# VH-VL binders against q96il0, part 381

Target 1, 167 residues: q96il0
Amino acid sequence: APERGAERRDTAPSGVSRFCPPRKSCHDWIGPPDKYSNLRPVHFYIPENESPLEQKLRKLRQETQEWNQQFWANQNLTFSKEKEEFIHSRLKTKGLGLRTESGQKATLNAEEMADFYKEFLSKNFQKHMYYNRDWYKRNFAITFFMGKVALERIWNKLKQKQKKRSN
Short names: E, the ipSAE of ESMFold2; O, the ipSAE of OpenDDE; V2, 0.75 times the mean of E and O plus 0.25 times the DockQ between their complexes.

## First folded at step 16 (VH-VL; framework fv_ebrasodebart)

Design M21 (at its last look DockQ between E and O 0.28; V2 from the best seeds 0.60)
Fold by ESMFold2, look of step 16:
Structure M21 (fold): chain C 167 residues (1-167), chain A 120 residues (1-120), chain B 108 residues (1-108)
Amino acid sequence: as target 1 above (167 residues)
Amino acid sequence: QIQLVQSGAEVKKPGASVKVSCKASGYTFTEYYISWVRQAPGQGLEWMGWISAHESYTNYAQKLQGRVTMTTDTSTSTAYMELRSLRSDDTAVYYCARDQSYLPRGHDYWGQGTLVTVSS
Amino acid sequence: QAVLTQPPSVSVSPGQTASITCSGDKLGDRFAYWYQQKPGQSPVLVMYEDSERPSGIPERFSASNSGNTATLTISGTQAMDEADYYCQAWHSSTAYRVFGGGTKLTVL
């Protein structure tokens, strides 16, 4: 993500040498999935003349993304850990080993695993409902600030057009 | 009047556990997170983690993973922090602080602090 | 993980302007927060969202955050402003809140 200031931003497409329009270098972009959360991060662009309101919106979006990535990273870790513990517990109850003769991890069939998935979803239902509420509240706040930024930009354009016509 | 009132001072031996309570009043408890912050004698502030009032989101500082558990009781508007396997360097004042769940407002209200002393 | 560095102490004369810095890698890309703690008391939030002032905090408190540095500024410093000051920011990769080491402001 580029910083505000004197930093020069050039983009040269592969195979050709030409000046790239600033518009393409002035956009947010979506990166690959995070290994632990499995979410695609947004890499936020920082314009050279970012207004205080635009700065607040960008930082709010960034913190919301990080908040969300950490939640799902924790959930994915918990899911994986509890799944393995469930498998180990059921294998132990059957008197079976943790690994097959080939050295691969032993597992349960689909019918046996259905008990785990059902229990995990039921156990986490309330947790995910309140997470979704908080996620919705954050998105509503972000949308509100996006509206304020849009109005600020429209006002600046109108003021600039009025000034040009009066000159 | 927003207020966070914590349980009294504790003296513990190494290896024990401690559970500090934080009772909230003057606001809708279920709309906010509670953060826990500690301060060793003569030292700075150390963020320990946070918990949402419905226990739907908990995040602990990496240093404390595996030793700390945070919980809430919405019926009494009370948050709890339990620290296990206590060591002498866990001697500190432990604070609860209100935290916003969706806006970046920081810790706007703090409890009075609970001194936990760990000594043989 | 990220570290927020503050000078251990800052001294100013009454009526002068105090500046307390907080340094961290790309700290200006995150919201910064400031807390005041007087001896024997709980911390008090004095600045949030880089430069916003909570209700009840005097206008002589201001703050900024850009590049790698956030700065708390107290103009017209009074004896009652003598305290420890902590910066705080959100840790981008772990969603932790991180405090700086603290700065003792002495009014002499």
Scores: ipSAE 0.639, ipTM 0.838, lowest interface PAE 1.1, mean pLDDT 84
Fold by OpenDDE, look of step 16:
Formats: C-alpha cells, structure tokens, sequence
Structure M21 (fold): chain C 167 residues (1-167), chain A 120 residues (1-120), chain B 108 residues (1-108)
C-alpha cells in the first residue's frame, strides 16, 4: 500500500508582513495587505516621550492586531482548502477532470459555488460570532485606553500652561 | 475558586499518541482561552499553543504543527491536548493554563501538570 | 525563532534587591509577563502587562520594560523567593507566546 504522503497541512506561514515604515515617520503607517490574512498591518508610531499609558495603549493595539491577523490568516487558509475540496468533489461527481481540455483549472458555475458559500458560512457562523464578540471586547478596551490617553494629554497641556504662567 | 485540574501521568511508546485533559472550574469557560505549555525535565517552559472556547480559534507553535491538536468541550468545561507521533524528546510535564481572550493578562491560572513519559 | 534571553542564574543575599532581565527583539512593542516556578510546582504569574502585579503577589515584586529589555525586580529578597523565573511575551513575527530560557534565583 503506497504510504499516503502525509499531506503537509500548509500551516499559514506565520509570516507577519515585515512591513517596515520609513525610520523618520512621525505617524502610524498602514502596510500593504498581508498575503495570508488580507488585512493591512499598522505600524504604530512611538513618540520620543511616550507615557506609560500611551505605551500600554500601543502594545494593546499591537497585540490585538496580531491576534486579528492570525485569526484571518487561518480562516482564509481553511476557506481556500475547503473550497478546493468542494470543487474537486463536485467535479468528480460530474465525471469531470480537474482540468479542462485546454489545460485550464476546471471551475464550477456560480450556482454551485453559491451552495459552497452558503454551507461554509453556515458551518462557520458560530466561529464568526465568537470572533466578533472578542474583537468587540478588544476594541472596547482599546477605545477606553484611548480616552485615558486623551485625558492625560489634556492634563499635561494644562500643567504646562500653568507652569508658563507662573514663570 | 478558579481551578484547572489535569488528567494523570501517562507513559507512552515512541510513535504513539497522548491526550491530556484539563477541566476548568470557578469561571466562565467561554470567556477565556486555554494555553498549553510543556516543560522537559530540567528545562525551561515551552509554549505549545492555545485554543479559544468552542474551538473557534487555535494557534499552535510551529514546531508542533501537524502533531498537536487542541480541542474543548464547553459542556464539561474541559480542554484537551493531543500530541501524536511521540518521541523521546516529548517527555515533559504538560501544563494547561488560562489565558484571557481580550486583555493581555498572561497565564493567571495553571493546572497541576501532567507528566508524559515517552520510553521504548 | 526570536528567543527571549535571560541570564541562567542570579544570586542575591537576603534583604538585597534582585534584578532579572529578559531581552528580545521588539520586546518594547509587546507586553512582558513574569512567572515564578518553584521545584515540583506549577508556574505562578507574578507580573503582567510589563508592570502590573496580580492579587496576592507581594509588593516587593515589581517589573519594568524599557527598549527591548524587560526587568523583574525583587526588593528585600527573601529565602522564599528562591525559584526559577521566566519571562514571556508575544513573538513579533508569529504571534506566538514565547518564554525566556528561565533564570534561577538563588538566595544566599
């Protein structure tokens, strides 16, 4: 019996896009879409006098971004795999080869593919619900810290104005 | 009280599989991830991966890709880690640990550990 | 894999301050976590989010993160603080959680 080669489950290569912004950037940079997640990574600017609260916010945003990138990279890989399996199974059922006579990859019609999308969405509905819940909670936390940082900045500006008036 | 209780020690042969369980109690299981960490005798901690509630999200260490599977049973608040194709270098104490899904709180609660010995 | 680097051992006299460092690429962009492990026991979280202390951890434990180095500081070190200490952070490239190699703290 030929040893069925262990199909190397193409694990989404953990290649977070090595987008490096210009060294002299004074703002957040948005990179190109990641090849696996299709999400655009953000490189967060680090102020020279970053406060502990600003640092905490930046790190929270970074961690959330990485979490999100990994989720969608895995989801897209799963989608692509299941889509291919669906196409192959349907073509086989129709007695069609994986390639046309012209050597092109055989495809299914829009109606058949609609069935795949419906099934995939149904199957992954709960997964997406939990993702959305966690995403919302993370963003809520980020927004809360953004508010704190904004207040801190206002307070620091007021203190500086008072010190300038006293001198 | 929050508690993670793991299954007992296992002795396996090379090439076999092991499945370790981690029963969680004292908190809402669905709000946290479970991470798995192993420690070979006399060595440091090695992160293996994590799983979210309802198996909606898994992340495995690259070194263990293809050999490790993490699952959860929400009805029993139990996480499982299966490691396949065991080797002698897989001999370690395996820990489950709680990890918060939406705040970076680290592994705040740990199981007692499960010794897995892989011997010929 | 970007490895968090810790000194293998640190020795301190009772009542003195112990400092354990953890260095890694882009660690300044990630939260650091610290765990204490005593022989035959499970790890215990002693510091999270660079400088936050869990409930039940003594105030003598503190931590900071500057540049690409996280530091755990134990002021007034006691004999009971003798343990292995591990740092942890997100890996900058893979979104994996990675541990440092661990530091054995000896109280002499």
Amino acid sequence: as target 1 above (167 residues)
Amino acid sequence: QIQLVQSGAEVKKPGASVKVSCKASGYTFTEYYISWVRQAPGQGLEWMGWISAHESYTNYAQKLQGRVTMTTDTSTSTAYMELRSLRSDDTAVYYCARDQSYLPRGHDYWGQGTLVTVSS
Amino acid sequence: QAVLTQPPSVSVSPGQTASITCSGDKLGDRFAYWYQQKPGQSPVLVMYEDSERPSGIPERFSASNSGNTATLTISGTQAMDEADYYCQAWHSSTAYRVFGGGTKLTVL
Scores: ipSAE 0.783, ipTM 0.911, lowest interface PAE 0.6, mean pLDDT 90
ESMFold2 (binder alone), look of step 16: mean pLDDT 92; pTM 0.945

Design M22 (at its last look DockQ between E and O 0.42; V2 from the best seeds 0.59)
Fold by OpenDDE, look of step 16:
Structure M22 (fold): chain C 167 residues (1-167), chain A 120 residues (1-120), chain B 108 residues (1-108)
Amino acid sequence: as target 1 above (167 residues)
Amino acid sequence: QIQLVQSGAEVKKPGASVKVSCKASGYTFTEYYISWVRQAPGQGLEWMGWISAHESYTNYAQKLQGRVTMTTDTSTSTAYMELRSLRSDDTAVYYCARDQSYLPKGHDYWGQGTLVTVSS
Amino acid sequence: QAVLTQPPSVSVSPGQTASITCSGDKLGDRFAYWYQQKPGQSPVLVMYEDSERPSGIPERFSASNSGNTATLTISGTQAMDEADYYCQAWKSSTAYRVFGGGTKLTVL
């Protein structure tokens, strides 16, 4: 029995695009879409006098972004793999080769592909629901800390104004 | 009380597979991730990966990709870690640990550990 | 791989302050976590999110994260604090959890 070569599950290489923003940027930068996740990474600005609360918010945003990048990288890899398998299976069933007479990769028609998309979405429905739940919870936490940071900034501005009036 | 209870010690031959279980109790299983960490004898902690509830999200350490599979059974609140193609250097105590999915609270609860010995 | 570097050992006299450092590339951009492990026991979370203490952890435990270095501080160190201490952080761009090499704290 030929040893079925362990199909190396091509794990999405952890190569998040090393987009480096300009060193002198005073703002958050949005990078190009990542090749695996198709999500645009955000490089968060670090202020010179970052408060502990601002730092906490920044770290939480960064962690959430990385979590999201990895999820979609894996999901897109799975999608691509299953799509290819579906196409190959259908072509084989039709007695068609993987390549056309012109040497192009054989494709399925829009109707057949619609069946794949429907099946894929159905199969992954629960996965996406749980992802969405976790995504919303993370964003809720981020929003909460954004509110806290905003309040802190207001308070600090008020204190500075009072100190200037007292001098 | 929150508790993670792991399966018992395992002795395996090189090339074999091992599956360790981690039963969670005392909290809502679906609101947390389970991380797996191993520790070779006399060595430090090594993170292996994590899994979310319903297997919606998995992340494996690159070193273990292709050999490790993490799964969950939500009906029994049990996480599983399977390690394939075992080597002598896979001899370690394997820990499951709870990890929050929403907030960065670290591994706040740990299993008691499972010794896996790989010997010829 | 972004390796978190810890000193292999730290010694302190009872009642003195112990400091354990954890250094890593871009560690200042990530939350640091600290775990205590006693011989034959599972690790215990002692600090999370750089400076937060779990319930049940004594106030003598504190932590900070500045630049590329996280520090665990144990004030008034006691004999019971003798253990291995591990730092942990997320690896940039991979969402991997990475542990430091561990530090053996000896109370002399």
Scores: ipSAE 0.795, ipTM 0.918, lowest interface PAE 0.6, mean pLDDT 90
Fold by ESMFold2, look of step 16:
Structure M22 (fold): chain C 167 residues (1-167), chain A 120 residues (1-120), chain B 108 residues (1-108)
Amino acid sequence: as target 1 above (167 residues)
Amino acid sequence: QIQLVQSGAEVKKPGASVKVSCKASGYTFTEYYISWVRQAPGQGLEWMGWISAHESYTNYAQKLQGRVTMTTDTSTSTAYMELRSLRSDDTAVYYCARDQSYLPKGHDYWGQGTLVTVSS
Amino acid sequence: QAVLTQPPSVSVSPGQTASITCSGDKLGDRFAYWYQQKPGQSPVLVMYEDSERPSGIPERFSASNSGNTATLTISGTQAMDEADYYCQAWKSSTAYRVFGGGTKLTVL
């Protein structure tokens, strides 16, 4: 049996990415899925000469990502919790225990679980409609600022080209 | 004229619960979040959590997780904060504050505060 | 590292410039906010989005946020500016919003 020095990855906070971007990078990075939200975080690059407009765009994108991760982390927790409560309730109604004779968690069949999925979707329909509205508003704002940044960069390139011709 | 009006001061015993209300007026309640912030006597501000008006988003400070519940009633434009299992160190002024869901404007409007005193 | 640190107090003479700092790990990666609180009153937002000033806040208030430090600057400081000042930023490991410990500005 070969021996190898132990690698310990023991201290990542719950709900955060384990991805570590390279020391020096000129590009945004996409990390592994977050444990609680299942979303892949973007790790934003900060240029040396970031303009005030570029800073605002980057921070707005970061805050939107955190807003989105918070929503889905909460929904995933609620889904898991309500699923277990539904299974528990239906097993009690049948006079069954929470575990089989073999010690495994008792479950419901697909048709019984379909009732849970229908109830969950119905309970959360309005919440998801408001989430979609706010997501659309945020994306509109981000897209608008992306356009402004693109125009700023084009203008700067034109100024630099004009300066070279004037010399 | 945007206004947040909170319920009156309360005195509670340790182990009880308290529910503070925050009625909003002068703006479209469903487009904003409500944050709750407390301040113990002689101390600084402590963010407790926030809720969207439609309850689609909640985030509670880890220190308070399991003891706090925030809710809203969109028909009355009112937010609520309930703190359970009260201790003497929960004595504080409790504020509600408006925040935005899609532009990062901070806590731009605050309620007048609600003093909650927890004493034996 | 997840804590926003402010000096407990800052003293200035009337007409001088006051600077109140707020330090936190990578604070410049997030929007910073500043609140003024006078005794017996609710806090008032005085700066948002690092450097933006709400309507009704005098132009002598300005702010910046870069690296690990946000700074609130009050030029031409007046007696009515005497208050507690709190910085706030986005998300820590334990809360979605975090306040600094506060700075008492005294105008001597």
Scores: ipSAE 0.509, ipTM 0.762, lowest interface PAE 1.7, mean pLDDT 83
ESMFold2 (binder alone), look of step 16: mean pLDDT 89; pTM 0.927

Design M23 (at its last look DockQ between E and O 0.29; V2 from the best seeds 0.00; counts 0 for: pae E 2.2 > 2)
Fold by OpenDDE, look of step 16:
Structure M23 (fold): chain C 167 residues (1-167), chain A 120 residues (1-120), chain B 108 residues (1-108)
Amino acid sequence: as target 1 above (167 residues)
Amino acid sequence: QIQLVQSGAEVKKPGASVKVSCKASGYTFTEYYISWVRQAPGQGLEWMGWISAHEDWTNYAQKLQGRVTMTTDTSTSTAYMELRSLRSDDTAVYYCARDQSYLPKGHDYWGQGTLVTVSS
Amino acid sequence: QAVLTQPPSVSVSPGQTASITCSGDKLGDRFAYWYQQKPGQSPVLVMYEDSERPSGIPERFSASNSGNTATLTISGTQAMDEADYYCQAWKSSTAYRVFGGGTKLTVL
């Protein structure tokens, strides 16, 4: 039995685009789409008087973003690789070369590619379900902390108003 | 009780491969990631990578890219780490550790460690 | 070089407060974790999410984060607290877990 060569699962290169927002931004900044994940990174604003709760929320958002970037970078790499392998395999089966007579990359028709997409989605269905589960749980936690931060801000505003009335 | 139980110590020659197992129990295996961490004798902790149990998604340290493979068997709740092309500097205690996928709780449970010795 | 920098050693007398620092670029944007490792044992999580304490960890353990420096504080240090301590954080843009170089805490 030919030793099925351990398919080197090419992991996405760790080079998430270091989007650097302008130093004087007082708001969250959205960067261009990352070249691997195609997700737009968000640079979160850090207020001068960031509360511990605000900091926790910011860090949670940052970690979730990085997790999401890595997941999709990996998925896109896997998709691209499997797509190329599918195309090559089908062309070979048809007795066609990888390049046309004009030197262009040989492509499959839309119907053949539909089979690839169906197979890929079927194969990755479970993976996507678990990803979605984890994504929802993370976002639920973020939303919960957003609520806490909102309450904290309201409370702090009320305390400041009371102090101004007492003076 | 939550427990991670690793395979026994290994002695390998340079250029060989080693596969370490980590059997998880006491929790839902599919709700957590497994991270691998190694520690050379007298040195600090080095993170190697993680694997998601259900998603079969891996993230490896750049230094180990191409030499390390992490896998899981959900039926046995077991994680595996294979390190290829072993060198003398790969001599270390290798740990599996649980990592929560939803919240940043760190590595809350660790295996007992597996000593891998690479010697000529 | 470790992405996170720790002092190689800290010495403290019994009953005194030990402080171990962990510094790294953009550590202020990431959660810090702390692990205790005793000789011949697996690491044990002692602090997570900068300042949260796992169940079973004594209240004398606390942690804080200021700017790009995380600090583990052990109040009323005991002989049993003698160990190596490692900080950990996510590496920005890679989702890697990175450890500090470790700090040997000696209780004199």
Scores: ipSAE 0.805, ipTM 0.922, lowest interface PAE 0.6, mean pLDDT 90
Fold by ESMFold2, look of step 16:
Structure M23 (fold): chain C 167 residues (1-167), chain A 120 residues (1-120), chain B 108 residues (1-108)
Amino acid sequence: as target 1 above (167 residues)
Amino acid sequence: QIQLVQSGAEVKKPGASVKVSCKASGYTFTEYYISWVRQAPGQGLEWMGWISAHEDWTNYAQKLQGRVTMTTDTSTSTAYMELRSLRSDDTAVYYCARDQSYLPKGHDYWGQGTLVTVSS
Amino acid sequence: QAVLTQPPSVSVSPGQTASITCSGDKLGDRFAYWYQQKPGQSPVLVMYEDSERPSGIPERFSASNSGNTATLTISGTQAMDEADYYCQAWKSSTAYRVFGGGTKLTVL
């Protein structure tokens, strides 16, 4: 059994690093959808011996998650606001009040609401295009740092092999 | 090479508004955000908000919410900050700064500052 | 409301090490940034992403961020380092960018 094939102990720099709570506690996990953004947050695992590169990667991933949640929370609020403004505008144009005779909130039918959905998509097309660009740029940066962390891990394995040989 | 050039000093009365411009050059304007930061005489830096240069997505400091509007004109690579209902404590130097949109590299380039004086 | 607290001033002798702190609740969970401002000048970024140094900033500048405290360290302090220093935390890449109150570094 060649030493090259026994890589399973390469990331355990000390006895403390080997002690790990149940797998759920030792890994990232995904929470329920956020109320405002409807996105699922990642709850990041923080290992005891996190290197500066590993810390930077984790902070970049966390910051990207927060950025994404902020964008969609704002878009959801804008959607709700513009929907109400559209309904009010169309009721006003028809000479109708915001309430029916029974006091219920006046509404538009499905064909009328389709105009809103089309207008909203048109207004937000450019914004979503630039959002997608920035989302992919962020993910490319994160992937780049994942590569740097992987190389750092390989280098640390070589140091661990050197230390065991000297002892 | 990268440069942010701001409009000249202004003197305003309380209750007026001011609109400061910030012309960017030497980089692709639509790839970055612009932050606005002010500094009252003898005081520290106060972050006011940012705007994405390619869209109407803005974030304003809570203290200024409702009084500030930030805009851009991509055809001239210019950012604008308008502060309304001016008070004497809005007297400050107003800076624009480049804000990295996809890497958190801080405010790496700053304008020269615009003194806005609110008095009388 | 986030608050970043800095000492109002720090004094050092030339050649000694200056340490400027920035305290905030769970500041170590966010990226911290440092700016230098000399009288009559715009601020200059001197440290970003907790501990990264921009090109053109001397190697004697270093920084760290953990727990509730970020620290800017200037080794071999020179007269030209005399300035106001501001920490900044980014709550996210798209949201609030909070500055500390500033620290006047005096080189005697």
Scores: ipSAE 0.449, ipTM 0.727, lowest interface PAE 2.2, mean pLDDT 82
ESMFold2 (binder alone), look of step 16: mean pLDDT 90; pTM 0.937

Design M24 (at its last look DockQ between E and O 0.46; V2 from the best seeds 0.64)
Fold by ESMFold2, look of step 16:
Structure M24 (fold): chain C 167 residues (1-167), chain A 120 residues (1-120), chain B 108 residues (1-108)
Amino acid sequence: as target 1 above (167 residues)
Amino acid sequence: QIQLVQSGAEVKKPGASVKVSCKASGYTFTEYYISWVRQAPGQGLEWMGWISAHESYTNYAQKLQGRVTMTTDTSTSTAYMELRSLRSDDTAVYYCARDHTYLPRGMDVWGQGTLVTVSS
Amino acid sequence: QAVLTQPPSVSVSPGQTASITCSGDKLGDRFAYWYQQKPGQSPVLVMYEDSERPSGIPERFSASNSGNTATLTISGTQAMDEADYYCQAWKSSTAYRVFGGGTKLTVL
């Protein structure tokens, strides 16, 4: 996986104070790495009393996860394809076959492969820069909604406390 | 003010290719994706894929994978969709639509559509 | 694999409330969107994020999405609301955006 675009740092709660039946998950949980993207998906908990704002936040996080998984799945396939094509092209220029005499895939030494890695990084620099921009914009939107949810929860606690005092 | 203007209608034979253009104006082209949606005569809408304006991210509907190529030209604020190996059932109106990269606002601005007719 | 199912037509009298449904497995786990298309015209976004209304769309348009069903509701339906309506969700296993088959709303 590239240095950026790793697992999102979702801080799943270590415990939940509200009642949760044993047969239901009361937490967001993190699944195993996806085969194609190598990212760990978050499986979002849907609480019984989810407000409309909380629903929108959860759905935005779900969409962002899928968007990110699709990007990195495509990047991983492109990397593998272009690496193989580079090796084949260099072997053909040397007049060598695609397999050694022992039947193993022919490859290039580390110095020869360095040219591929440099070219791939250079070719994909702008692509990753714009991906990072879009990733940050999505994370900012998510953080903004998280703030709204936090304020909604504080407001509801204050309203309930004021109601108890007035009653 | 915000508009997407598409290229004119085309008539093609089976096996040919078509390339439809979509020129954007009135907004920052590089901040949005362009989706392509087609509609066969008397039928519903079918999403074909989308592309980021910088070509940094492209996603095609699986049905069309291998036959469709989407590109952009940021200097002219223009998106392109090329569909190859045309069949008679590719006869449709092809729309471009502005799509959002970071907010779930949907396809909020649509082009006028381009009729592509594939006849034998 | 997501498939969105809509009734092919809905008829209402002027001033009545029209409801157009869109059914899909776990559709309530995704944002739903609604588009209006009049004959010979491009689609127009009329609802987004399940229940949000774009600027310029009349307040008589509303929507909801829960469980397996999203619903577009038009109260006080007018003749100008006669159109095809498409629901849309943002992802399936085969496409980023998936449309329902469409519903023709007739105002008699």
Scores: ipSAE 0.588, ipTM 0.819, lowest interface PAE 1.3, mean pLDDT 84
Fold by OpenDDE, look of step 16:
Structure M24 (fold): chain C 167 residues (1-167), chain A 120 residues (1-120), chain B 108 residues (1-108)
Amino acid sequence: as target 1 above (167 residues)
Amino acid sequence: QIQLVQSGAEVKKPGASVKVSCKASGYTFTEYYISWVRQAPGQGLEWMGWISAHESYTNYAQKLQGRVTMTTDTSTSTAYMELRSLRSDDTAVYYCARDHTYLPRGMDVWGQGTLVTVSS
Amino acid sequence: QAVLTQPPSVSVSPGQTASITCSGDKLGDRFAYWYQQKPGQSPVLVMYEDSERPSGIPERFSASNSGNTATLTISGTQAMDEADYYCQAWKSSTAYRVFGGGTKLTVL
């Protein structure tokens, strides 16, 4: 009995494109789309006098970004795998080979692929709903911290103005 | 009271599978993730992975990929961790922990642990 | 692999201040968490978000971060504080939780 090769579940390679922004950047940088998630990573700027609240906000944003990157990398891998399986299954059912006479990878027509997309979306609908919920919760938390940081900055500016008036 | 109650100790042979349960109570199960952490005898803590309460998002440690499956039952507020192809080095206490979904609160509630012994 | 490095052991006399360090690459970009584990017990979260205390954790526990090093500080260390302490953070790019090797705190 041929040893069914353990299908190495292609773990999404941890190779997030190490986009390195210029060291002297005073702004957040947006990198190119990640090859697995297709999300553009953001490199967050660290101010020289970062407050504890600003640091918390930055870390929360970073954590949320990584959470999103992993979700979509896994989702895209699953999509690609299921798509390939669907194509192979349909071609086999049609008695068609995996390659055309020209040696190209055999593909399905747009109508058949539409069925795949519909099925995939239907199957993953609940997953996407829960992802969206969690995404909104994370963004709400981020927005809340943004508000706190904004208030802190206003307060610090007011204190500085008062100190300048007293001198 | 917020608590996680795990299944009892397991003794397994090499090559077997084990499934550990973790029943959550005292909080809204669907608002949190469950992380699994193991600890070999006399060793440190090793994170195994996490699962969202609705099984919508799983993240497994690379070392355990292909061997570990995490699932949840929202109707019973129970999380499950299955580890397959057990080895002697899988002998450990396995912990479930409540993991916050959207806040950086860490793993704030832990189960009592489940000893899994893999012996010939 | 982002490894969090802790000293294997720290000894302190009762009433003195214990300090446990956790160092890792890019730890300054991540939240640090601290867990206490007593023999035969489950881990307990003692610090989150670098410096926040959960409810029920004594005020003698504090944490700070500087650069790529997180520090757990226990002021006025008591015999009951004898335990293993683990730092934890997210691994960059993978969202994996990574633990330090643990530090055995002995109260002499």
Scores: ipSAE 0.799, ipTM 0.922, lowest interface PAE 0.6, mean pLDDT 91
ESMFold2 (binder alone), look of step 16: mean pLDDT 89; pTM 0.928

